# VHH binders against Trans-3-hydroxy-L-proline dehydratase (lhpH): the designs that were tried, part 10

Target 1, 355 residues: Trans-3-hydroxy-L-proline dehydratase (lhpH), of Colwellia psychrerythraea (q485s0)
Amino acid sequence: MTKNIAQAAVKFEQWQPKIEQESYLTINSLECHTGGEPLRIITSGFPVLKGNTILAKANDCKQNYDQLRRALMFEPRGHADMYGAIITDAERDDSHFGAVFIHNEGYSSMCGHAVIALTKTAVESGVVARTGDVTQVVIDVPCGQIYAMAYSHNNVVKHVSFQCVPSFVYAKDQQVEVDGIGMVQFDIAYGGAFYAYVQASSLGLSLVPEQQEKLIAYGRKIKQAIIPQFEINHPTTAELSFLYGVIFIDDSPNQDVHSRNVCIFADGELDRSPTGSGVSGRIALHHAKQQIVLNETITIESILASSFSVRAIETVCFAGFDAVIPEVTGDAYVCGKGQWFINAEDPLKYGFLLR

## First folded at step 20 (VHH)

Design u3 (from t7 with T54S)
Fold by OpenDDE, last read:
Structure u3 (fold): chain B 355 residues (1-355), chain A 124 residues (1-124)
Amino acid sequence: as target 1 above (355 residues)
Amino acid sequence: QVQLVESGGGLVQAGGSLRLSCAASRYDFSNYAMAWFRRAPGKEREFVAAISRSGGKTYYADSVKGRFTISRDHAKNTVSLQMNSLRPEDTAVYYCAIKYGWGYDSTPDQYDYWGQGTRVTVSA
C-alpha cells in the first residue's frame, strides 16, 4: 500500500542527489519579486566569475557559463520573463557587493527592481549590517555603482530607495517605420540602460494585462526596427551602447498616479514592475522637457498597478549630456527559496523557452 | 578573489611519505572538482590526481596509482594528497587546481583556478 501522505511529503521534500551521483550540479537561490517582477538571487553553487569589474564578470559568465544562465532563467526552472542576479564581490572598495544581472536574452546593465530586492534582502539577511531604521547599501552593477537606502520599521525593511546613475535624454522626437505597426514616434533616454519611450495611445495600445501579448509583440518589433536605424553610443562605456528595451507609456486609471509603464526588454520580456532603470530614464526625459522640477516626485505604475516613486534629486553634466540623478523608491518581497539541480544526463538541462 | 594555497611539501627520502593540502578561499566550491598537478624540472605540468565535486570519485595518473590518495573536505574547502612510497621521479612542484562542472580533466587548460604550488623533493 501507499505510504502515509505526511511521511511521503517529507520524503519528497528531503529528496537530494546521492553522493554517488556525479551528474548533478546544485545551485541555490533566494526568490524575490519587486512589484511582481521576479528576481532570482543566485546565492551558491554558481561559478566564481573572473574579472575585476562587474562587466568583466558578466562577460566571463557570458563566455564560459551562459548555459547556466539558460538553465536558471529558462524553463523548467524559470520562465520567459525570469530575471536573475549573481552576487559577486564588489568592484569598488566602498561597495558592499556586486551583482551580475541575467535574463532570457542575456545580461542586463541595470535593473531597479533587482536593486530594491537586493538591498532589502541584504539588510534583512545581515549581509549588510543595520545602522538603525535607515541603512545604506552600495551595490556595484554593470552600469556603475548604485547607492540604495533601506528604510526599516521594527527590523523589517518597508521600502528601498536608490539613486540611479546619471540619467539623460539621448534623442528626442524620433520616428521609425515598423512593419505591421506603422510610423512609431519615440524618445531615447538612459537610466542605466537605453530605452525607447513610446506613447501607447499613439499605437492603439492599452497597458493592461489583456493586451500583454500585443505589447510584447509591438515592443519586440519596435526594438528591432530601431536598432538598425539608430546608433546608440554610451558616452563612457561601450558595453552599454545598445537599446535595451521599449517602454510604453500611458495614463494611469488612478488619478493619483502620474502614469503607467510597460517595459518590453531582452527577448520579449515584459517587466511586471515599472522598471527602475526605465523610470530613471523617464524622469530625465520629463526633466529635460520641463515637465517636472527637481525633487518633484511622481508615481509610475506597472501593468499590475505596482508602483515606483521617482524624482530627480540633482542635475549633473555627464560626459557632455545634461543629466539628472534619479531616486527611485519601491518595495520588494521574498517569495521563496530555491534549490536547483542540473543533471548532466538531462537533455533539457540548459532549459528552453516556449511562448 | 579565489585563492588556492598548497602546503605540506618538503624534502623526503625515497620510500617516505608526505601529505599535501590545499586550502581554497571562502567561496562555494561545491560544484568544483579538485585536482593535483605537478611539474618536474624541465618537464611539462602533468596530471596527478583528481576528486569529483561530490568527492565520490577519484582519479589518478598511472604513475601514482596505489601510492597516492586524494581526498577533500567540503566544509573546509580543502583537498589533500597523501603520497606514500615516494620516488625520486615524484620530485616536482605540486599544484592544486579546481574546475567547475561534473567531471575532472587530465589537461591543465580546463581548470579555472590554480595554487602557487608546493615543492616536493624526494632524495634517492
Scores: ipSAE 0.736, ipTM 0.905, lowest interface PAE 0.7, mean pLDDT 94
Fold by OpenDDE, look of step 20:
Structure u3 (fold): chain B 355 residues (1-355), chain A 124 residues (1-124)
Amino acid sequence: as target 1 above (355 residues)
Amino acid sequence: QVQLVESGGGLVQAGGSLRLSCAASRYDFSNYAMAWFRRAPGKEREFVAAISRSGGKTYYADSVKGRFTISRDHAKNTVSLQMNSLRPEDTAVYYCAIKYGWGYDSTPDQYDYWGQGTRVTVSA
């Protein structure tokens, strides 16, 4: 129809709901990824969540605006493995801002890949004022307060490190019978969320993209088998008392990398990153097993060979548990901006998942 | 925290005019409808006027239709109520409220945040 594609393109880009169209909600986002794991930072247009804590705000979202979570995370605006962060006011006076994390199943207590991306973008955007080559960013998340450091060169953040919450081993050398799989051995550790750690080789799994479906299936089954058989109680926060995911561990094809792991969480979501909270719990586990020492850095890669560095920087007693403070290091990238429209008249306005 | 602050209330003679304003906090309220409610002495809170999130649609109670005009400024996050031809029965505390989502509601329970109110007194 048109020979002027450039003009047409501009017109398409300029499309906006008309003032006469009252059926549209508009939500904006900054699109990022950390090691391949997506993060949709919801920046504006979302309801102001009620509550004095991040957990309360998450609950408000869950109770009153979960349909918007679905709209933003599910197809067609998202996909089955989408992850998002709703930025909020800080819970604590010494924090810069807060974040509610959302995904395909609901809400998470901690997300390292998100913290890395939020920290990077907060500094680069000016949300947090630069203090030189290193800038501290403090973020309130459901599991607590996260201290992150943005390392910059020439006004560009090159990598981010964050200190995770006290991470500890909850249970060691556990077993569960899983239908269709058999007896599964696992450890449980906490790094902002509780994970069951499983050796992939013991189940004949390979941590490669070609086996992603099998990994998801196994992860889901194992998670569902553990939940009714093993009670998880966070020592201080009841809301965190649940198994968040299963992390499969294996050797890396890269000899210079300590190991590879794949986290299956939520409703079968596969983390494209090494999983910040996962590696936090994992470093606690390794420390407890005397496989690493304090300040020893190991590199863990994801199914995509993206990597986080992690070390335990301190030992602490946390509510009766021997715990460590993990420091996780990675990098994130901004990959887009989003303006999302939710039309009341759209029968699929709240999204869907086909899988 | 979301804060709504009403202003512009006062004493006015019957037939007079007042302009109320409500200033919202720094949050993005682009997806919020804004409304005015009022509570007269001895009466329940009642709907006065609402404006859609886009500002393209306005709604009025029958009792104020043709006399009151609601408007909003998206850039300033404000909503205004121009009240003309005021009557003694318009005497009330006027409250600003906001509601997320599509449309408006004439019932107060559907609104998410409220102002503290501004008093309007119309003398005979």
Scores: ipSAE 0.727, ipTM 0.901, lowest interface PAE 0.7, mean pLDDT 94
Fold by OpenDDE, fold request of step 21:
Structure u3 (fold): chain B 355 residues (1-355), chain A 124 residues (1-124)
Amino acid sequence: as target 1 above (355 residues)
Amino acid sequence: QVQLVESGGGLVQAGGSLRLSCAASRYDFSNYAMAWFRRAPGKEREFVAAISRSGGKTYYADSVKGRFTISRDHAKNTVSLQMNSLRPEDTAVYYCAIKYGWGYDSTPDQYDYWGQGTRVTVSA
């Protein structure tokens, strides 16, 4: 009864849903990560979203296809910390394409790790035609238009830089009482999303993997405590008027690194990357506090010691706010391809999270 | 934007045949069912035929069973309606529509995108 395992393996690999079953939806993806933070780029099989803006498309997804978000982000196809992008037509004529961002809670306004990965893969795949060693990629995202640059060597993208949206400090030197934690001091800044920035040391937190659960717990509690106490209003876009996450800041064990931060966002997702939008808001905060100057580059690392470089390249007035234009630099990797099947007969077809 | 473009309509005598085609452009519709609806003068839009995502299942209104055949080409993102033994009562504007997900629907409200329609006139 012994069989050739190699032959069996090939047969397993070749499994496909039967046409006559009519029970399977098929969705494909390109699997990436930026600094360890995953990005599932949905490439086919997803509904064509309605609306003329990225936000409208996101809303269409939310209202009509959120079960597919869950199916792709949650177990068993994903996990609690999964992040995804639905590529769309561009909103603006001078953009190459658009992207709707999804995660475990719903929809994101902006994420730099995704921009980096999308930019890299867009250039390497030919979605955006190469213009030599440097190729510009312009992406419409929920928070606005993002200008990114892919830097290549020998037709391989080595790193990506993007200019984030005008980033600004929304509130400084705030505090909130959090049950079980105490008084928490925080700043709020916007870098495509609103974040509360907290010094980890003030709460006895260490930004290490061993404390990931505590960080998540604290981040969630702090976020939930801030939301009812502090109204956040984006000056131009109501849909962006909410606290997206909490970013804990600390020193880095690496002397060559400016600092370490950990972002807790959505429903307790821990960003494996330094968080592109987070570091964008952060650089605005540092600039406002005169802790950095324009064009000064600092390196911020994540809980995994993955790093982004960030600098403010310009000061601008944005809807009454003193803002900066951040430039964030990082690199991404393609780590796989996915073909996902959603069987109508599967009672767990739309996914689950068990925590 | 999603575009569904119908073609093949025209004037035909009773007992004649027409073949309608609908071409969907640009997007992946592998998970979409495709359907034909029609609206006769003074009447409501009614279901004519549908074909499943895979093309393995077809559905017809009772009024067209045995006379009409729906088919699709996945590679070309097209759906066709072969109409035989046409009757004056088949006179209508025929619309192509697509619906994401499993199965089909005989009501128009569940379909996501529509064509502009092609006119079919059957003379006595």
Scores: ipSAE 0.728, ipTM 0.902, lowest interface PAE 0.7, mean pLDDT 94

Design u3 (from t7 with T54S)
Fold by ESMFold2, fold request of step 21:
Structure u3 (fold): chain B 355 residues (1-355), chain A 124 residues (1-124)
Amino acid sequence: as target 1 above (355 residues)
Amino acid sequence: QVQLVESGGGLVQAGGSLRLSCAASRYDFSNYAMAWFRRAPGKEREFVAAISRSGGKTYYADSVKGRFTISRDHAKNTVSLQMNSLRPEDTAVYYCAIKYGWGYDSTPDQYDYWGQGTRVTVSA
């Protein structure tokens, strides 16, 4: 006869792979979000990536461990819009640590929402020792070196500002014919990744959650139309020469902010945040168009009405481009810890996406 | 960076014993199998022994079964090779190596990181 099981939930919690089973890999994470955009910070169990640069480490992951990226980003351990960071040793002597960014399409050169979450958690975990109410965190990422500042009150980080890489306008006032949409006007700018910026109202789009399906569909179509017609060349690093995403811009229903951004990137991911590298490219556009001056701060909302603030703090000449150094400000929240098992015998161990 | 440092090599008479140790850097190697390979003079590297990531399974080349014992210490990030009943043909440079993922491999090119080696000489 069946009998009830005392403390059944506790016994479920105690489950662990048996030592006799050699089929499990265990990977641990710290789960965060910045303005609603998830960040899975991979803290242990991932392979130690080879390479002296963050780009080389990302290439090692792509060549040798891309199945682990899928396992952690796709269902059932993740989802179609999951985003992650693999913590690495620093590339540079004056950086605290490095990060490789992963998502459903592969690897990202820059991720502002990740920088904000990494900075906060690095200070709160003691990875970077506090130096007072303001602590600098320096992170090596594929597109360069990121300088971030964690602002604390009572040992709790309240917001993070980070200084982006030199950001510049690549092309202005471009057009492309897109099947099913028509003629689309756009600008291309770089803020750690190349984006095409499109005015949403010109296509009858509204930057609201109810239109997420249409925004994703349009973003995918526009990106695919631009790629074969416009050569993207990073001035110093050939491996960064690609269009990462499409950013739709419009006014905000909130009169107290400048505007909204909605970024469609990777394999149809919709950024829940305003997109840090996206607002960085955008401030470069506004500066080049003489719409803002140095140190003028604007606040840009996401589709969820979460926000980043951004300003251009300095002008620089970068490989022939008139560039600016953006500073982006936001906050992140830790929402969980994860322990993930990948079983060699599982026919679905490397994940899947049904969207 | 990942560093693997072997120690415990030396000169031993046939029939004697040696214990090799390999200290790994302080990374999380819980998902790595660990192994010993050796290279005799004039020969290519060959598999000696491996231990699974958990330490629950061990594997040996036929030439060393019953004489050598591999073990690992997760707390110290070390892998050890106890070598008993040594023979002159065991003379070689011994290397430790580690491999991420499931299982083990007897093929050197499947391993991710290698030590610099420790010399073992067994005299007749």
Scores: ipSAE 0.598, ipTM 0.870, lowest interface PAE 1.7, mean pLDDT 92
Fold by OpenDDE, last read:
Structure u3 (fold): chain B 355 residues (1-355), chain A 124 residues (1-124)
Amino acid sequence: as target 1 above (355 residues)
Amino acid sequence: QVQLVESGGGLVQAGGSLRLSCAASRYDFSNYAMAWFRRAPGKEREFVAAISRSGGKTYYADSVKGRFTISRDHAKNTVSLQMNSLRPEDTAVYYCAIKYGWGYDSTPDQYDYWGQGTRVTVSA
């Protein structure tokens, strides 16, 4: 018998669940990354979530379909640092669409890397009609409404800017004792999520890939130490009243870069990007400390040297807080498409994490 | 919002036939089972028929087996119920419903979305 590897390859590619088995669910996705941070855009096969708000939809997912989150985010279909978006109807009439964000721990209030990727792909796919070289995309996310701009050249989106929600300092010059680490100094700021900002040098940390495990460990410990000792209340939205992550800040080894930061969020996820919501809160913090002026742009890079540009474009009063409106700029890339099968008979059908 | 719109109901004589149709909205229902329920006057809503997400399996209440046929069109996002040999006891408001996941359910509480219903009246 003549063996034909090419024919075999085609057969493998053509594999599909048998119709008569009724044992498979099929979910499709568009795979992207922003600065190395993944975004799995779930495009079809996912339940239509109930509720009139993004938060309500997120809650519906949490209460009724969290196993699907796990199936898509965890191994073997994902990994411990996976990030996803479930696209939904818009909450607001003047928004194009909505998004529920998911990760290894659960549900995210906001992430700029996702906004950038969603904006780019929405324009390039035709979800949002192009209006020329600049196209506005308005997305409802858990923390509110996000205005983004896709900048194109020759019908290719080259970069995206978005205005984040009013960002503000929540607490300054706080400290917490962390077992095995010592006293940790931190600030709390909100940029769509609450982050604790920590100077890496104060703890002997370096924001390099070689120390990723240590960063994760420290970030997790610090986060867990802060949560029980520091009450966080969002002034308008109770669902956002929690510490989302810890951001370590340091100098950049690269010329013409303001700084480097690493965000540890969820259950020990390390953001490969500079973290859009993180840099939003950060710019509010810098502004409050008079370290930057309005409309001053700074470049912040991630552990991978991927970068966002961020500036405060406006000062506003938000529910009693002095706040700024951050503008964050970056770029994203489509890196694949996914078709995922969930077999009812698979004992690991809903995924797993080893951490 | 998810919309399910039933059609095809009406008055028919015993022994006659009707074809009900339910059109789903613009959402992806590829992983949803589709079903028909009915509610007769003074009675509770009861299961009539269901078709699996793939369309490969169909399920019927004992009272309608051999008389009713459920089918779906994935391209059109519709489910249909061919009702033959109708009886007066088939008189009811018929509802289409959808349920995410594997298989089907014969209890209404497990379904996620419902139509408004279409009235079927079978005269003696």
Scores: ipSAE 0.745, ipTM 0.909, lowest interface PAE 0.7, mean pLDDT 94
Fold by OpenDDE, fold request of step 21:
Structure u3 (fold): chain B 355 residues (1-355), chain A 124 residues (1-124)
Amino acid sequence: as target 1 above (355 residues)
Amino acid sequence: QVQLVESGGGLVQAGGSLRLSCAASRYDFSNYAMAWFRRAPGKEREFVAAISRSGGKTYYADSVKGRFTISRDHAKNTVSLQMNSLRPEDTAVYYCAIKYGWGYDSTPDQYDYWGQGTRVTVSA
């Protein structure tokens, strides 16, 4: 029987935990990426999280089920740069569903790559009923309510646009001394998360894959240096009052692209996408500096040359801040399905990271 | 969000039988153990029976062993308790509860969600 590799392969494919073996938990997922940044959508087997808000649900996960986050995000089921979404009931009556975001350090307030992937797959799967070539999807996320539009052709979503939360500049022309790096100039802006924006050239950094380790190291050091020196307070939501990451900005080798940026977030996680919340904060920053006007679209690419387009579509006053409403556009791909087993007897059942 | 609704309680004579059922909401409870607890008048809530997430293992309190049988339907998200040879001391409000993870727990503190309960009265 083992001499027939085709038959053997089928048997391997059909492997399932036996019912007499009570050691296994089973969790399923839909595997996606946006611009190369992964999104593991957890679809079943995860605990029903408690709370009436997305933030409350995230906190329930953090307090009671964080070991499952690690099991799904860490090795061997994931990797250091994994990103996930736990889909939930909507917080608001006019939303379709909610999502809790997870990564290698813990829980995220918002990321546009996830919104794009969730929107695309929600429409294509029928979670949200298709209304023609354009379908609206409304998602509750930790930072608030996101309005997204799926644009389809022949029943295939070709791209997604979403309106981000009011985005604003928090601090301009700041500086911090970083050990081993020197004086670093930065701005802080909010686009669903707070980011420090740094010009890569000022530090001798190149936004290329070959320098990924250096980028991660610098990003982590800069983030850790800023945190104790700069207090960040979200005007309405205390849970969002922290520096989420550092975004390095540079010119693009592509003349048709406005710029390139690389986001270092969580515990040294490098975003493979342009970072939706990051570019939302950026457009607010550029608008405040009068470098762009309303409805002007710019293209920002990632370290992998994947791109988002972003524009400010409206100016608003948000809790005393001059803000804009960003519209971010991109595309995502489904790249697999996952069935994950957690064996109670496995000493490494909750995962690890070798870094 | 999560709702557990018990049914099947009522008045029965000693030696009689009842079948309790608990229906869970639309959520995925495939990795949840399901259990029955009861609270008699003037007493604390006590463990009655539990069934593992897979349904492969069942657990019973000594006081009900051999008389009660717990079962579950994964497709319908239901758990049942067949109670035979009922005794006056079985009189109580019976509660359905669910717990995420492996195995079961005989203490109520580890269970995540609870029903409102169904009353069982056994007359002498």
Scores: ipSAE 0.734, ipTM 0.904, lowest interface PAE 0.7, mean pLDDT 94

